# Miniprotein binders against tRNA-specific 2-thiouridylase MnmA (mnmA), part 3

Target 1, 344 residues: tRNA-specific 2-thiouridylase MnmA (mnmA), of Desulfotalea psychrophila (q6aiz6)
Amino acid sequence: MIKNITGIAMSGGVDSTATAILQKQKGPVLGFFMKLNQPDYETQRDRVSQIAQKLDIKLEIIDLTEEFQEYVLKYFSASYFKGLTPNPCIICNKEIKFGLFQQAILRQGVERIATGHYAQIHKTAAGYQLHKGVDPHKDQSYFLSRLSQEQLAHSIFPLGGMHKGAIYDLVEAHGFHDFRGTESQDVCFLEQDNVVDFLEQTAEFSASSGNIVMNDGKILGKHKGLHRYTVGQRRGLGISYPVPLYVINLDVKNNNVIVGENEQLFHKTMAISDIHWISQPEREDLLHASVHIRSTHKGAQASVILKENNRASVIFDEPQRAITPGQFATIYKDTQVLGSGVIL

## First folded at step 11 (miniprotein; from k3 with L44I L92F)

Design b2
Fold by OpenDDE base, look of step 12:
Structure b2 (fold): chain B 344 residues (1-344), chain A 102 residues (1-102)
Amino acid sequence: as target 1 above (344 residues)
Amino acid sequence: SPEELRKKIEELMRLLYEILRELRKEYGDPRAVKEVAELIFELIRLIEKLKKTGDPEYLKELLEILKKILEILKELGNEELAKEIAEAIKEFRELLEKLKEK
């Protein structure tokens, strides 16, 4: 192992560029870029290469196209066809970015990888803790909620203690002035974020038209496949009703989209499964925690009832809107990520 | 009346959350704590269905869950909460009998 070399995950964005700058100031670095199923791969590659050259960083490209298809794209498509709403970024971080990509970098004799994620790692006697980034608008700890202790041990998040404004100032001070006003895409493998077009082009596409119904079974119209609808959705229903209607649930068995009023989206309870713990909870029975039900959710106080087989029942103190099967629930103690599970 | 039922349900919900708060503080038998908490979870879901459908049949199920909660709270030694649950059971029984007479 070459002691003191840090691997930099470079993507051509402002956050990865800032990470590269900060780590290069601390010691020797090697740059790495992932080739995946990016529609604009060549453009991204060229941009990363230019940044690496300007920073005098040696860049290596790691091709994980097949692995990304196997671990992320299949999960993504299969989830929608089951009436679930996936989170491909959580899976990608676990299996690809901090999985196979990290392993490939470590095999080069690098001790740790640095990424532009807004989160913090605290080393304790009990192990590595994952915490929220200090910028509440940029915190990405939710997307890292499936990482293992080993993955955390080999990771550095230089931006976790910084605000986004300071990141722009940093890169501009180093001659990068073209990052302001650039937004990251929500789904990196979709052109124009068109989930529907992507799904309909998959070999596994077999979705059929069905009914849009009220809870009483009244038919209001036809849907064009369950994969086009998500809990809480209002747009694109093509129905006329005296009050605003929302997708309340997807009935896969009967191939129905169930719609209703906004009040019907609020629930005090949910169940979660496939819980992964970054940090084991202090109690084995009942936790009081902040639970985030999606990446944009502010967190809600809840009672978490721990069950066998990595399952839990969750009771929120206040009703939560549009609890969506297939999404991840992330469990927090203050700023600490305890773990996450899949919403049922 | 529908209004009386609504009021009783709201009072019950407050009581259930009080029980949850106490279960967080007291380090009793973890198994018993889990069991009570799970029953509360089931009961809250049942109440949500009851509010949605208005079906009196859910009141029978509600009473059975409350009886189980009562038994476990007695085992845990929380006499105060057990008394409150016992009172709730009485009130919902009376309500159910009134609904059968209509």
Scores: ipSAE 0.818, ipTM 0.932, lowest interface PAE 0.6, mean pLDDT 91
Fold by ESMFold2, look of step 11:
Structure b2 (fold): chain B 344 residues (1-344), chain A 102 residues (1-102)
Amino acid sequence: as target 1 above (344 residues)
Amino acid sequence: SPEELRKKIEELMRLLYEILRELRKEYGDPRAVKEVAELIFELIRLIEKLKKTGDPEYLKELLEILKKILEILKELGNEELAKEIAEAIKEFRELLEKLKEK
């Protein structure tokens, strides 16, 4: 019988390195490194190559620079011009890492692709389920909430059942003594500041100046483009006021950044659209679930009213701070990701 | 009276969440469950607008939504909650009339 080859997504960090170690113990592997618009591509490539060589893993580079630029630019620009705050990691996972990258790897005859994500895939009679990683501080299931059944079927997450400390122990036992105490090498280069810079460097991007106002219309200052602001933001407003002010809303119609006091950030309701279900809910009308409105959100119990056209109305049991249009709301039943939608 | 309005809104919010808890129990008609829950969603949003702006026109809209909730609760057979909503309608109608006289 021919041994099946597992692809390893290698990125040069401790998590991808641990993934490679674990999968090589189980059978034949091929390493794959994704070339995007990384600001330090050459350094990252060299590091991934050194790790692959040390582990005796053949490494292939898949160049998705052009596709990444097109998808990221289109998604970000469209979102920011509508006053929405996008989530680049969710889109990158759906369209690039588990989309184009996964497809390119599978076309080479690889059976499945392992990545260093802290999440769990459970196969059941009803299909594949996505579950939280067991380490609550490293869980990444939020960012994987748009994955399809086909994408999950070809994926392996070896770190999902492990804690970060055990990952450091594993890589150290295999000769990698330089990861502990350093910044993560798997950091997405699409950080908030990088996104603004990325957009402004693109010839197609344009933004107009406008006012920073309170709800009553009082003008407190000027802004340099709605894309520079996120609901809940306090820093970078460039205004003086006796109490702290926060971005409450981005008013596209009037090109205003609306600010207010912290108490104005709390809401019990939100609407979501474009829902993708990894696992269909058991009821078609109303469910009570834990809803996460961003990756760092602890999660909040809510009534989720299921509507036509992949929409839902959400009523939280307790008010939630800084519900941000354009971000994703991820719906959980216990540890299971049911799906996610775009916050309106 | 702002304090009178605030107290009535707090009582209504408690009732709306009680209705949501009852709807989470298995009810017969999913379409009626969806409709009541969506009306509650819209009502909570109206309450936020009322608190933010103070515009009494939102009280009129609030009354219209409460009437719809009442009818659907009767269709679902929950007479206890229907009675509580009917009482809330009466109280908010009286408050609205009091404000119009001023």
Scores: ipSAE 0.738, ipTM 0.910, lowest interface PAE 1.1, mean pLDDT 87

## First folded at step 12 (miniprotein)

Design c5
Fold by ESMFold2, look of step 13:
Structure c5 (fold): chain B 344 residues (1-344), chain A 99 residues (1-99)
Amino acid sequence: as target 1 above (344 residues)
Amino acid sequence: SEELRKKIEELMRLLYEILRELRKEYGDPRAVKEVAELIFELIRLIEKLKKTGDPEYLKELLEILKKILEILKELGNEELAKEIAEAIKEFRELLEKLK
């Protein structure tokens, strides 16, 4: 039985290409590309195939189109109709890339799968830990905060200890000169705007128009469906007002987009639910940790009050801007990801 | 009012001091959770009070402070209990001024 073959998640970008190069230097590899409902599938498939050929890597295509549509897009639809802003990359990583895709690769007899994520896996006697990548501008640990111990055990992140500049140098040394200045295929294609447009094209999707209002009830305009708006948004409102206005809340009950001035976006508290722990907290009651409320958030110190049913109440040391229901709050202790939960 | 703003700022500093003490692992974990959750609710209530100025929120604030006081006494923190008791007295006086 062959125990040392490594699967490579190939997507056609510089990061997955560098991953393939690095892992092939260490032993035999087999490449895998997942077919989803990507708008540019044929272009991406052709590029991945060319890269695999140049690297002398056998490439398998795993078709997950049906599973993607049933699970991921239904999740997005349900979230948006509840006035929540879902996180496509976290869910895709948990359920598709490290879920169904990883499982399909393991069934091929491969025991470990390498991906081009900028994050670190540390194996300890107590289990697997997820840590930030060393390049602070490329760190992707936030998006991996739902992974299970089993998913981490089968994963390799060769880029986690590297900086982006070294990645370009590596691929250029192996004959790939077209990547510098671009990394398009290694970024999650499930950007919120793309998913919203895709959902609206399906015959099953329905959305109702409503009002854009201020807290005092003053109507400033009309919206084209709550799913098109997120807390903190300023662009795309189509309203005229003497000062800048931002989405401060999505009112499902009245079908209203509530807008206000920037100061109304700041809060010291939030509640989170559906918490998943990669690493169990040391205490059962209260912890003090860095909490990130979105991928680009700089992190904020907070008291996290642990509650039953995988819930928590969070008190930030300083007010945080644009806390967005449906997004994920990821809890860090220094560089270590402890876990994440859904913002209420 | 300016007096109310100053008292709220003092209370907020005290609430964060209590949170720091709760992190030091003393007492029953259920009591620690209860005080911390009351502080969470109180901070939300303070936001409503600052936004509206409605004295009904001041009445709710006092009820929560009384609950925090009792639990701090059970946890044996006499210094913080004294500070909460003084805050209760000050907010009662403010409520009387507002009627």
Scores: ipSAE 0.791, ipTM 0.930, lowest interface PAE 0.7, mean pLDDT 87
Fold by ESMFold2, look of step 12:
Structure c5 (fold): chain B 344 residues (1-344), chain A 99 residues (1-99)
Amino acid sequence: as target 1 above (344 residues)
Amino acid sequence: SEELRKKIEELMRLLYEILRELRKEYGDPRAVKEVAELIFELIRLIEKLKKTGDPEYLKELLEILKKILEILKELGNEELAKEIAEAIKEFRELLEKLK
């Protein structure tokens, strides 16, 4: 007979600490810390170890540094060659945190893994649903939109029904007074800029300089590689012009960064591919849903035309700014995440 | 130019009206997908027309509208079919002015 042990993803931040406290109140737990390419790994490891010791939680370190580097290099390199702007957090969640890390934890006989994500898992007769966290300022459901039914079945998100203020109160009541007023350190996530710097240090990555161009063909300057630019970007262009200019397109064929005025960033349509459904829509033809084109997007009502091969055509009710190829469009029904696809 | 802008705005309003009707359970799902995809193509074509002013895009727009008209007739929506037919007439007149 195997006792039911819950794994705790511990990262040394307030959210993972609160998760550990809450889950230990419910039964036996085992802590796990994931080694990636975190800056200051030794400091973070020591902090996680101290928290685990104070909570009387056995801690295991799982080293996924090599796997993370391989996935990041492959994903970003492929995206760059296609002129796409990748989303590392979505891929890391799908392939690393809830993939290899979760698999390693489950192999030790742990029944489920709790993480400090602000999102909700609802089990229904039709399967597992992913919902927004109740704190709208902390909701992380967008980044979890690629998770499979099996990944959700093994996951617990204890913070999904709570607000951030209550989390600080909880950890302080248990003797942890150092979190309030400091930046979050729950998990080291690589931002696009950090990954760009990393890719440029590798011998296998190569990028060519080229021109920064207006729609009318006027050359305004030079760029140091298309991978350093994203649609909607204004800063970091190194050009002088009487009005603000924004990246409106990355032209892989001619190796040009195309710039223009803000008005050129608005579109009513987009195409998406590689759709993953957490929850299948009831209709096979057309749905009307809230679509988020990036994590900071407010969401916009759209008609989603379902096509063969996990593709869709999307028509927004109102124009959307800076629709960015390579990012993910996440499809919501009210608070429920239905799925996501890659913006073309 | 102002006449073209006004007719495009009227057409866009009609296209969204058709999308709202298609959201109702309305006949064959394959026909619903086909009309909705034609509307998607038409909106993208309108963007090209606004950018370039090229009357060749008006010819393509008319061909897409004819396809939408045929499917709306198959679905039995006489009122929307009538509105699309009027749009076709108006854009044909605009195309003749540009020749």
Scores: ipSAE 0.795, ipTM 0.933, lowest interface PAE 0.8, mean pLDDT 87
Fold by ESMFold2, fold request of step 14:
Structure c5 (fold): chain B 344 residues (1-344), chain A 99 residues (1-99)
Amino acid sequence: as target 1 above (344 residues)
Amino acid sequence: SEELRKKIEELMRLLYEILRELRKEYGDPRAVKEVAELIFELIRLIEKLKKTGDPEYLKELLEILKKILEILKELGNEELAKEIAEAIKEFRELLEKLK
């Protein structure tokens, strides 16, 4: 009786395809594709089905459409009500991909699930550690910083020790020649304009236009709803001014987008809340670590002051640009992800 | 004011020196946490003071420095305590000149 079946999260892109190839070489596998509110669902389903058929992998579809819709309404509406800019991919990984999706796969008797993430899981005597992927241009560890020990225990990341070029070579050696030079199908559709469009199509979501203002209150134009703007943004403001202006703050109380010059985006401090630790820090008072304030951030050395109720105060060694409330600060020690919290 | 700007720069360097020392120190984690949090508040306050020039922020700055001084004395760091005490004296003089 076969007991060690590996589940494969298949999404139709090069990374998930490479993952399926690698895991099938090691033992029996089952493929799984999740149905959400993807606007291109039928196209993606057909692509995944063709890949699974070519690889001789049985494919199951797990429908999470209603659960995903409740998640979007709750998380994004609450975030925008508070003037926060949410991070869909971090929460989707925690609650959907490694939450509901993983749980549904485990219920079918699958013991572990492989995904095409560029990150590493290291099992130690003290527990599971999450580490950066070895390809620095593809590393996705930032987006996995909310995973629990249980979620990591059931996960396999076969691509974490590989570079992207080797992934293309692998899939081409197995008859897949369509991936080079194409946009990846493994991207989370929540990070682009789809979330904004989805929310506006929902009858329960409502946002009011308001003013775009300078710090002194001077009105420069009108905005189309706070949810359409991000701290640090310059483009899409629809205003005219002699020097470049950037979104400095989203003022929910007055329904204003506050703009200013680039210098006003730099700060040495931030506060974070709702911290989740994958690995507990060595000290209980403070630590010096690399902190990433968004996925594209290079990381910055900081003093992290540990507070009660899963909060921390962060003092950067050098000023950081566009610290954005609602995004996640991910705390690293060398290559290891220690945890993450919500920027206030 | 040019005098205020120079004293703020000197204070900022001192605050980061204190943070480096706190990274080494294990004597009382509660005191370490408290002084580090006061430094966090002070850096935020300095940013407001530089932008507005409002002397009320200078009064708050002095109150925070006094708290830092007391904790540094309790931690036994006499050298940094003396530097903070000197900073307090200098900022008191500046506040009096600003009315």
Scores: ipSAE 0.789, ipTM 0.929, lowest interface PAE 0.8, mean pLDDT 88
Fold by OpenDDE base, fold request of step 14:
Structure c5 (fold): chain B 344 residues (1-344), chain A 99 residues (1-99)
Amino acid sequence: as target 1 above (344 residues)
Amino acid sequence: SEELRKKIEELMRLLYEILRELRKEYGDPRAVKEVAELIFELIRLIEKLKKTGDPEYLKELLEILKKILEILKELGNEELAKEIAEAIKEFRELLEKLK
């Protein structure tokens, strides 16, 4: 009988440690640590090694540094240079963590990978459904909204039914007392780095100064490259105005940063493209759904008009602030992730 | 104008009512998509109109409303069709006053 071995994605964080503990209680496990371009790799590796040793888990390191650069970092930089705001975590999960990393683990005879993500997988007759984690403050289902049925079939989320407090209690019960007050970094390595510094270090960096303008074309100042600005940004504009101004849009064609008042950030409509469906909608025409326009967004009720070529038009019941091109819109039916698209 | 603002607010309420009804009805999915897309376009147009005050957007608004009216008639929703027809009349009258 091929022992049903579970692969554990270990990062040295509390969530991955809890995952390792929970899965080890259920059966044989193998630990896997992903080497990427993280600046503190050695420190993380040592931490993971110590955790694995304490848990009596065999640890293997999988190096995906080059693949991360190709699939995630290039996407990240290219997006900013197009005046888009990327979500590298979604791409990293799709292409790296549940992509190449999962595949590497599965090739070793492991049937499934367990991760510390706060989300739930429900197996149904129609396939695998992705649902929100039960902890609304820790739900990570948004970041998993691009996973395929195959990726879901080979995934386990032990923490999806738990609250963060229970996770600390669990790891402490197993002798890990140093996790309180620390946040798990298991989701994305890029969010902690200075985006501007990273972009300016790229070989492809070519930023040109341009104008900061109002909607009426009034020039208020100069910007130091569009990559330094995001929709809804207030800081770093270097302009003086009687009222607070925000970045409303990036005009890449004219190399302008368009600024305006807070009210101008609110819109009832957006368009999305490149929709990936985890679960096919019940209707082919019009959906009523909760739509999240970024990872920190609580979701807003909307009409989703399904279009050809994996596109949709979205009408929010209430105006939404700082709808940002390049971000992902994730479509929910209650707790179920139906899918996600790129905001245009 | 204050009159235009009020009419737009009323129209927005009506458009959302239509969307609510489209969610309920098991009509022709193609027709549902079409009217919903027109509403989407119309809402965007209204946002532009509010921002610019350009009367040309009122002309476009009327054209979209006419298309919505036609589809609603095809869907058999006589009540909403009547409300859209009334809105068309009101905005047409307003446009004539702005000339």
Scores: ipSAE 0.803, ipTM 0.930, lowest interface PAE 0.6, mean pLDDT 91

